# Ledger of designs, part 18: VH-VL binders against Phosphoribosyl-dephospho-CoA transferase (mdcG)

Target 1, 226 residues: Phosphoribosyl-dephospho-CoA transferase (mdcG), of Bradyrhizobium diazoefficiens (q89xp2)
Amino acid sequence: MTSPCKHGDRPPGRHDLVFVSPAGWRAMLDARDDLAADSLLARWPKMRWPTIRRRALPHEATGVALGLPLPPSAGKKRVALLVEIDHVASVARPPSLQQARAYAPRNWWPTLDRLDGLALRHSVDARVYGSLAWQSLTGLDYVTGRSDLDVLFEFRSETDIDRFVADVAAIETSAPMRLDGELMSADGAAVNWREVHGGASELLVKSIERVVLLDRHQFISGATGS
Key: E = the ipSAE of ESMFold2; O = the ipSAE of OpenDDE; V2 = 0.75 times the mean of E and O plus 0.25 times the DockQ between their complexes.

## First folded at step 5 (VH-VL; framework fv_livmoniplimab)

Design d1 (from a18 with light chain I96Y; at its last look DockQ between E and O 0.54; V2 from the best seeds 0.00; counts 0 for: pae E 2.1 > 2)
Fold by OpenDDE, look of step 7:
Structure d1 (fold): chain C 226 residues (1-226), chain A 119 residues (1-119), chain B 107 residues (1-107)
Amino acid sequence: as target 1 above (226 residues)
Amino acid sequence: QVQLVQPGAEVRKPGASVKVSCKASGGTFSSYTIDWVRQAPGQGLEWMGRIIPILDIAKYAQKFQGRVTMTADTSTSTVYVELSSLRSEDTAVYYCARDSWEGYYMDVWGQGTLVTVSS
Amino acid sequence: DIQMTQSPSSLSASVGDRVTITCQASQDISNYLAWYQQKPGQAPKILIYDASNLETGVPSRFSGSGSGTSFTLTISSLEPEDAATYYCQQYDNLPYTFGQGTKVEIK
């Protein structure tokens, strides 16, 4: 029974950062011979860099499913990891737009600022994931000339979602990068903002537990189905 | 700044249970990892376990396994430790502590709760 | 479990003295070691993390060194307010374990 998210509480979700204990890192890497030679993976725990929460794969062993995206310089490989629950050290939210700004290309700053302002006006919590987030978290070069800006917009029941996504689209028209991202409801269910903006009657809704098609109104109203 | 507030003291009889609260303020509770550490009178520090509220995951020291339960109430930003089947040896100051950003070392401590177990 | 052994259990020194406390781990814990200070009637306070990093607000007379299995906390010039019990703690693996503590008294 998913405890109803009381005001101010968020459920565990996709894009959450997960820190793993030193012993946990050793255990994870020891279980993966294919990763033994990867210098970045060896460096990752030493640098205290986080992983990212992902959905578990079908028939994946019990544990916490983690992702680790390597930078373009390392082939842009996404490493799938699984950690035992006991080795989870902490969980954090993705970086805010403000936190990530300093690590973004300068030509992105106006767009970031506009999005930040928009989010504030609509009482939306905006977080960054994808290349910019990892660049901010690690200091490594993740953002390229082809990179999108990935933003997680956590909206509330009072949010005018249609207006919000329209404004996001308007900002994109002058942006030097593509704006990707998700609208996330209070229960942790998320949809691509472009699907919403496109006027689709059904939305592909993703959570940490599942992927489902939901009626647009059901999603917006927070009825994401228990 | 982040603060952890605990009750001052609890008195229990042997065989009873005690539940100690730890209320967090001044930060994002959903990102916290909370450890419980106790200290018997004149003794050293003893780690009891940890809880990650957002995941509702708890890990206990083997010594307390079966007698200890850690819970979190996100609505009130409060973590609890319950110890059952109390013994005189359980008389101690019980501390809650928040772990660092990575969840490694304890950077913020509650003031402690003295739990006295006496007949 | 990782065992942490502190030495000495207690010491007495004069103001201005150099004080050294040692902590040994039963296995290699890299630099995943913290030092805490505890004064009577108070909760422990973090001094050093990652074996050698000084926590914000901690006087520079405190320093930590070591890696692997051997660690040292040093007070370069002891002050009266440094009278306390000091603990090392490993966070390489659960369960977290502490040293027995070192009581520092001022002569």
Scores: ipSAE 0.848, ipTM 0.936, lowest interface PAE 0.5, mean pLDDT 94
Fold by ESMFold2, look of step 5:
Structure d1 (fold): chain C 226 residues (1-226), chain A 119 residues (1-119), chain B 107 residues (1-107)
Amino acid sequence: as target 1 above (226 residues)
Amino acid sequence: QVQLVQPGAEVRKPGASVKVSCKASGGTFSSYTIDWVRQAPGQGLEWMGRIIPILDIAKYAQKFQGRVTMTADTSTSTVYVELSSLRSEDTAVYYCARDSWEGYYMDVWGQGTLVTVSS
Amino acid sequence: DIQMTQSPSSLSASVGDRVTITCQASQDISNYLAWYQQKPGQAPKILIYDASNLETGVPSRFSGSGSGTSFTLTISSLEPEDAATYYCQQYDNLPYTFGQGTKVEIK
């Protein structure tokens, strides 16, 4: 009876998946000998794996700032990329919890199922980033025994955020992993879910453009349209 | 399975504009790149441009620069192409197409909109 | 712009014949090439992507080969429903471009 989540209803932001065109990959490889020499990075254009949008550095005023997290076996390196807009072939939302489930360790499945059910009951769109997302996107071994579950909770104006985070905390008490994650508003701004659960009066708000400290009321009002 | 729904036909006079819609039925395409391709009577396929709906940013073929605008309304899963300063040579079927997830090739096509430009 | 040239422009063949259509790119496009089928009065439909990968649901009598600048679409045993115009399209670089088309008719 609960409403299904919809893709693409928010402005572009952090955690968006970005596919680089063949021409874009050639331009980067021609300009960056470090990319061309890395055997793992050479697989990215061949396998058609995406990159991830990141916050731009000060000198990156006009391009699209991208990141490429390598698996733990490659030293947990995150490669910074910058491409012209014409070399962006496609943009997609991160994988949903439901899509990522098949790629998670089996002992994570009950927790993922509970989070899916909770998200549906609260009209929250639950997606993954971090190690589980990259494991589901590439098939490479990103998730380890020490990995967090990184969840992006995209909430709506009808969401009782305080009740939601309390229910997330309850699910974590029996989870085999630490739940790390962000509550994301309709405008793409996000905060760590634990700051909200802990009752912080000021929240560290992250967006694609900036990181700022906002009053709890200011974040909630902006996020819910009130 | 997603289908792309377009209006069947539009008639315009030379010098006018036309705006053609393309709506996803049975799903959304806000997470996919959308191409516009036209086909004049008895002719081949001509790529006009593409739009990335999440970014609401388009790239156009040089031939159409200055006359074409592509936009997206992600709340209704609809994209639009608008062509201005119409000429008789613009008479064609106008297709929208959804790209593969990577944004490379066109895996789902609308049925096309016949735009006729005549006095 | 990358120009795509198909040959032949048209052909006529009997049911059961092997049909071959060639597509030439004006520069190296690696394997970034798709083949589409368009029947009269219909929108194009994807057959082959990445030069040789058969799209799900496409009959196995269709196959693609080639890389770089020269590509081939083969229909191993022509069926009546294969009468159509076939287009190649490169997606190596913008603007995307199509071949002029090859019309396949049944004798």
Scores: ipSAE 0.638, ipTM 0.852, lowest interface PAE 1.8, mean pLDDT 88
ESMFold2 (binder alone), look of step 5: mean pLDDT 92; pTM 0.941
OpenDDE, look of step 5: ipSAE 0.809; ipTM 0.914
ESMFold2, look of step 7: ipSAE 0.583; ipTM 0.829
ESMFold2 (binder alone), look of step 7: mean pLDDT 92; pTM 0.942

Design d2 (from a18 with heavy chain L55W; at its last look DockQ between E and O 0.58; V2 from the best seeds 0.58)
Fold by OpenDDE, look of step 5:
Structure d2 (fold): chain C 226 residues (1-226), chain A 119 residues (1-119), chain B 107 residues (1-107)
Amino acid sequence: as target 1 above (226 residues)
Amino acid sequence: QVQLVQPGAEVRKPGASVKVSCKASGGTFSSYTIDWVRQAPGQGLEWMGRIIPIWDIAKYAQKFQGRVTMTADTSTSTVYVELSSLRSEDTAVYYCARDSWEGYYMDVWGQGTLVTVSS
Amino acid sequence: DIQMTQSPSSLSASVGDRVTITCQASQDISNYLAWYQQKPGQAPKILIYDASNLETGVPSRFSGSGSGTSFTLTISSLEPEDAATYYCQQYDNLPITFGQGTKVEIK
């Protein structure tokens, strides 16, 4: 019986950072012979670096599905992991634009600042995921000349989404990088901001549980269905 | 500076339930993992369980399973522990504590709530 | 469950003395050990994390050492304000477990 999500609690979401206990790391790595020789993975728990929550694949066993992207220097391999819930030590939101700024290329700073200002004006919580986030979290080199900026925009019921995404698009016109990202509702459902800006009547909505095609109005109104 | 604030004291009869609150301030509540630790008079520290507020997931020590419930209210940045079927042996100071980002140790503690179970 | 055993249970020492408290784990916990200080009527306070790292604001007379199963908290020169009960705690695995505590009294 899924305890009814009390109105104020954000459900587990994609892009959440997951810190795994030492015992959890040992369990995960012991279950994966193919990862045993990876020096960076061996270093990961020692450095107290997080993993990222991902949607579970249909064939995966029970547990918390985790992702770990390795840096370009390590071949950009995306490691899929599963951990028991008992080994989840802590969970955090992705880093804010402000937190990540110091780790971004200098030519990105004006764009980051503009996005931060925009988010503030619209009462949107803006966070980063992707290469910039991992660069900020680990100090390793993730951002390259081909990297896009991945932003998670957590909007509220009062947010003018159409205006907001228009303003994001306007910022992108002068940005040195491509702006990718998702609009996330309070219930954790997310859509690519470009789909919204493109005026699509139906949106591909992603949550930790499912991927569904929803009417634009339904998504914006928060009626993503429990 | 992050603070955890608890009520001062609670008194209950045997068989009753008690719910202790832990309000967080001065930080990002959504990133916290909260542990509950109790201490009987003159005794050591005993871990009761852990809650991840943003996921609404809790893990309990086996000793308290079936009697303990941990909940979180993200809107008020408050975590609760409820203990039912109280016994005299449940008389203790109950602490909430935050797990640190860096080390998984408990870096911030509430001041504790004295729960007295007496007939 | 990982059992944590502290020694001694209590000690009395003079100001300026070197004090040593030990903690033994029932299994290898690497360096995932913390030390706490608790004064009467107060919540525990973190002193050492990861076996040997001094928490910010903690006096340098406190130090931690050890790895695997054997750990030590040392007070190089005991001060009057160090009268307290000290606890070790492992965070290698759930359930979290503490040592039984060591009460330090000043003569």
Scores: ipSAE 0.376, ipTM 0.776, lowest interface PAE 1.5, mean pLDDT 91
Fold by ESMFold2, look of step 5:
Structure d2 (fold): chain C 226 residues (1-226), chain A 119 residues (1-119), chain B 107 residues (1-107)
Amino acid sequence: as target 1 above (226 residues)
Amino acid sequence: QVQLVQPGAEVRKPGASVKVSCKASGGTFSSYTIDWVRQAPGQGLEWMGRIIPIWDIAKYAQKFQGRVTMTADTSTSTVYVELSSLRSEDTAVYYCARDSWEGYYMDVWGQGTLVTVSS
Amino acid sequence: DIQMTQSPSSLSASVGDRVTITCQASQDISNYLAWYQQKPGQAPKILIYDASNLETGVPSRFSGSGSGTSFTLTISSLEPEDAATYYCQQYDNLPITFGQGTKVEIK
C-alpha cells in the first residue's frame, strides 16, 4: 500500500505554512548569495512571513523542503529553500476562506461565501493556497485578473464526496474565476476536485512524498478509512 | 481569547513520573508552537522544550533530554509534558505557553501546575 | 547557548520613579528579545516583543529599547501594581533562554 493510503503515518501536510527561526534565516542568507541579494527576500525574515512546505528533491533527504512564491511583480518565481528541522519555529495550516476573504477582489466575495457555506454543510475544512493565500499572508499583490482560486478542502470520513463536488461545480458556474480546488484526505493525500466530479477511474494523487496515479476506489477507501 | 488550562497541582515520590496537561479553551493551538517552562520555588524561568502540535515534533533542552517527552492531541487541543525519574530538584511550577504565530515569543501562558516531589 | 544577564538583580523604588532594567546577551541577537512581567503567584505576562514593541493592553509607561547585545526595559513612572519580577528572553536561536530576573519592589 502506498504512503497516501497507509494508516498509522502522520506525515507533515502538503500546503503547511512554515515559519523559519531567525537563526535559520541567517544561515540560509549567509549560504546563498542569490537570496541575500534579493531585496524582497531580505524582507521575508523582517516581516515574519511564512514559507510553504514542498515536496523534497532526492538530494534533500535530511532537511525540511520549503518554497517561497514571489508575487507577479517579481516575475512569479518560487524560491526553493531547505532548512534544518531545528530552524522550524512554527507550523500553521493555510488561511481559512474566512480569513482570506478580506484580501480577495470584491467580485470574488459571493463565491467565497458560497464555498464557506458549502464547506460548513458538508463538515469540510476549507482553506486557501496559491495567490489569494499569499495576498492574505503578506498584503502584497498576488491576485490578478486571471488568477484562479486555489482551495484546499480537507474532508472527513463522513463526507459525501460525490455530492460535495457536484455542489462545488454548481458554485463554479457563476464564479468570476476558475476554481482549482483540491480534496485532501485524513492521510494528507489530495486530488483535484474536477477529477472526482468527472468520474475519472484513475486519480492523480498528490502527497508530500510523491505524485501517483491511483484507482478511484483505492483513493476513496484510503481517504475514509473504511 | 484563548486560555491555556492546566491542573493545579501534582504530588509524586522521587523516581516516579508525572504527566502534565495543557488544554486550549476559547481557541486553538494546532497552528501554534507550545513551549514548556518551569520555575523552581524562588527561582527564575527555565525553558524545557517546545512542541509543534500539527507535526507532533518536539525539541528538548539538553538538561532534560532522555527524561522529558512532549506530545500533542490536536483532536482535543491538548499538549502534554511527561517528566520521568523525578528528583527533589524537579519540584517546580510547570507552565505551558503558546507562542506568537511565527513561534518566536510566548504570548499566552497557562497558570501553571505545581509539581511537588517529596519522599 | 545564548546567556542572558539582567541588571540589577533587585531594586526598590518609590511610586512615580523612573525604573530601568538592563539585559545583556552573550552574542548578537538583533532585536529578538521579549520582556515578561511576573507578579507573585501568577504566570508570567508578555510586555514587550522584538525589543521595543508593546504587547496589546500593556500600559504606555512601559518601553523597551536596544539591539544586538544590550537591551533596556523602562518604566517611566512606577505604579504600585508594577511590583513584580521582570525577565528578558531571547528567541534568536534555540535553546530558548531567560535572564535570571529582576525583582522590583515598592518602597
Scores: ipSAE 0.776, ipTM 0.901, lowest interface PAE 0.9, mean pLDDT 89
ESMFold2 (binder alone), look of step 5: mean pLDDT 92; pTM 0.946

Design d3 (from a18 with heavy chain L55W, light chain I96Y; at its last look DockQ between E and O 0.69; V2 from the best seeds 0.77)
Fold by OpenDDE, look of step 7:
Structure d3 (fold): chain C 226 residues (1-226), chain A 119 residues (1-119), chain B 107 residues (1-107)
Amino acid sequence: as target 1 above (226 residues)
Amino acid sequence: QVQLVQPGAEVRKPGASVKVSCKASGGTFSSYTIDWVRQAPGQGLEWMGRIIPIWDIAKYAQKFQGRVTMTADTSTSTVYVELSSLRSEDTAVYYCARDSWEGYYMDVWGQGTLVTVSS
Amino acid sequence: DIQMTQSPSSLSASVGDRVTITCQASQDISNYLAWYQQKPGQAPKILIYDASNLETGVPSRFSGSGSGTSFTLTISSLEPEDAATYYCQQYDNLPYTFGQGTKVEIK
């Protein structure tokens, strides 16, 4: 039973790491003949690597929608999986900037450190997703010379969003990579930080449940609606 | 280091309910999966269920369905198990335990709470 | 549910003896098996995970082996402090299930 989120609890959201039980993995793979020959997928549960929570596809069966991005060496294929809730063994947040740092190219370190400092100053919880996150989680090569740094910035009601994104943009000017990422409110709704920085009156807001256009002020104030 | 702290003991009458707390410290609570395991006097270990606080989802053993409720308070890093309609056979030490990173085996245990159900 | 059967239920051995405890699963659980030690009045303590991996801080005299349906916990040389009850547990699928336990006593 999904109990309503208590005060201070974040609902299940995009980018959450999901570990699946052994039986769950068997069930998922048995349901997908097209995946049976994939050596990485066979290895994934053995290595105890996580999946990532995704939005459900239209008309997708009931369950927990999971994604598994394969590395560039495997064609960057994104595998969509579905698991029963009972086979969710554990859930974790994406890795922090600090956790991912050791797995990043050395020339990324100054940018990561600056972003970490910025997040700390603004009381923003910064997490990494995308190629760097998966590189840190698996040890496989995900980051390339064309890779962006994808950061999830979890902000609070007191966060000066405009100033924060301006500072992120400033950091990007000296960064060796493009800075992509999302600003996430307490309810799990997220928007691309560049949209906010661009001054758009309406924002494309993504949650685990839906994608909607919201007024900028409504999003920032946490009024993302049900 | 990670610790799970439980109350020492609870006494209840048959038909009553008991709620046992498990407070976590020394780690990142948001990533925890917590199992509850009980042990009747002189008996083996019995898995009751698990809760994933970050998603507020729980799975219970069939034996306890309808009588057990697991909840979490992330603000206090505390997990609770409530067992209702208590019977004498519910007399046991109740343990909370943290699962491994993957949520498989139990690597950290609380010290246990003795729940006694007596008339 | 997956049933776990331990053998023996109890044993008595001398210090220095080799002790072997077995656990049988009702179905193939690969290596998703843990061994716990429980001393009187204490919570269980993890010894072995994934059938054969020694938990950090556990003495090297403990070892685990097996896969599929048959598993073994071995104490190569029994020490006085090893007097305890040992449990196997599968985590292949819910509900998690334990063996009945094996009580090890020192002669």
Scores: ipSAE 0.801, ipTM 0.912, lowest interface PAE 0.6, mean pLDDT 93
Fold by ESMFold2, look of step 7:
Structure d3 (fold): chain C 226 residues (1-226), chain A 119 residues (1-119), chain B 107 residues (1-107)
Amino acid sequence: as target 1 above (226 residues)
Amino acid sequence: QVQLVQPGAEVRKPGASVKVSCKASGGTFSSYTIDWVRQAPGQGLEWMGRIIPIWDIAKYAQKFQGRVTMTADTSTSTVYVELSSLRSEDTAVYYCARDSWEGYYMDVWGQGTLVTVSS
Amino acid sequence: DIQMTQSPSSLSASVGDRVTITCQASQDISNYLAWYQQKPGQAPKILIYDASNLETGVPSRFSGSGSGTSFTLTISSLEPEDAATYYCQQYDNLPYTFGQGTKVEIK
């Protein structure tokens, strides 16, 4: 029999932060010589830093596919992990824009403040992923002079998406960095904000399971909710 | 700062079900794992299981497998435990507890709900 | 399942006494152990996490030690408000398990 009616939140998806249990880390370190031999990777469990949910590869039929992005000083590598569901200890949403502010370069702060204000006015939940997120989570240097600001905009049925992306574009004109953002619907499907702002009739929609082209109306109608 | 609010008491007949709520206030809910722990009168603590609210996925202690269901409603910051086919041995205080952010230990506890199973 | 064996089941001590409570795990759990205090009619509260780390706001007379399979909670100088039942709990692996508790009474 199927699970009871689920309430309100999006399904498991891209950008979910995943904490691995002590037993899960022990199993991975025992099985993976590359993890145990790398001083930063071996330290990850002690620091209690999360991993990130990723799309499973074709041969990963069971388990939870996770990624671990290393900082630029370690070669900007993303380590693939696979854990049993029972070794997932906790799942968290990405850091909020407000939480991440203190870890951003100071010249980014006016842009972050404007984005946070915009998100509040439009009832959009703004969170970060990418280099700023990992810098805020670990304290390690992920953000460089070439880094984008990666923002996840979780919108609601009442959000006027076209007005929202126009305002994002206006903020970017004075920003010290490129804004690389995704609009994410209630079902966890996401598109790049520029495709929406640019008026594309078909959007490249990404979810944890697939990447598909959808008609703009199909995405916005489904993304606006039931 | 954060509070886990539970109803004070529930009374049920043997064979019935009970659903106990746990609502978070004064803090965030969706990014934390929630455990359920019960305590029969005069006895120790017994872990029943836990739920990861954002994924709405639970793991149960074997003793309760088949009788227990845990669910989450992140829009109302509430988790639930439902225990079916109640017996007198299920009379206990039922606590919810929020784990540390990494999901390792229980750092915030609800006040508990006394569930009494009597004919 | 990881069995947690706590001892003693009960003890009685005077104000000012040093009190020691032990907890044994059936397998190596590293430092993944918490201690909780429960007063009558109240929910448990966290005292110590990761075997030896004192939770914020807990009096410094409480301390924890140990790793692997053997763990100790110490109250360096017993106070009247320390009368309670104390539980250890492992979080190394599911299912999480508790010791049976140690009731501490003031003589």
Scores: ipSAE 0.791, ipTM 0.908, lowest interface PAE 0.9, mean pLDDT 89
ESMFold2, look of step 5: ipSAE 0.760; ipTM 0.900
ESMFold2 (binder alone), look of step 5: mean pLDDT 91; pTM 0.940
OpenDDE, look of step 5: ipSAE 0.778; ipTM 0.901
ESMFold2 (binder alone), look of step 7: mean pLDDT 91; pTM 0.941

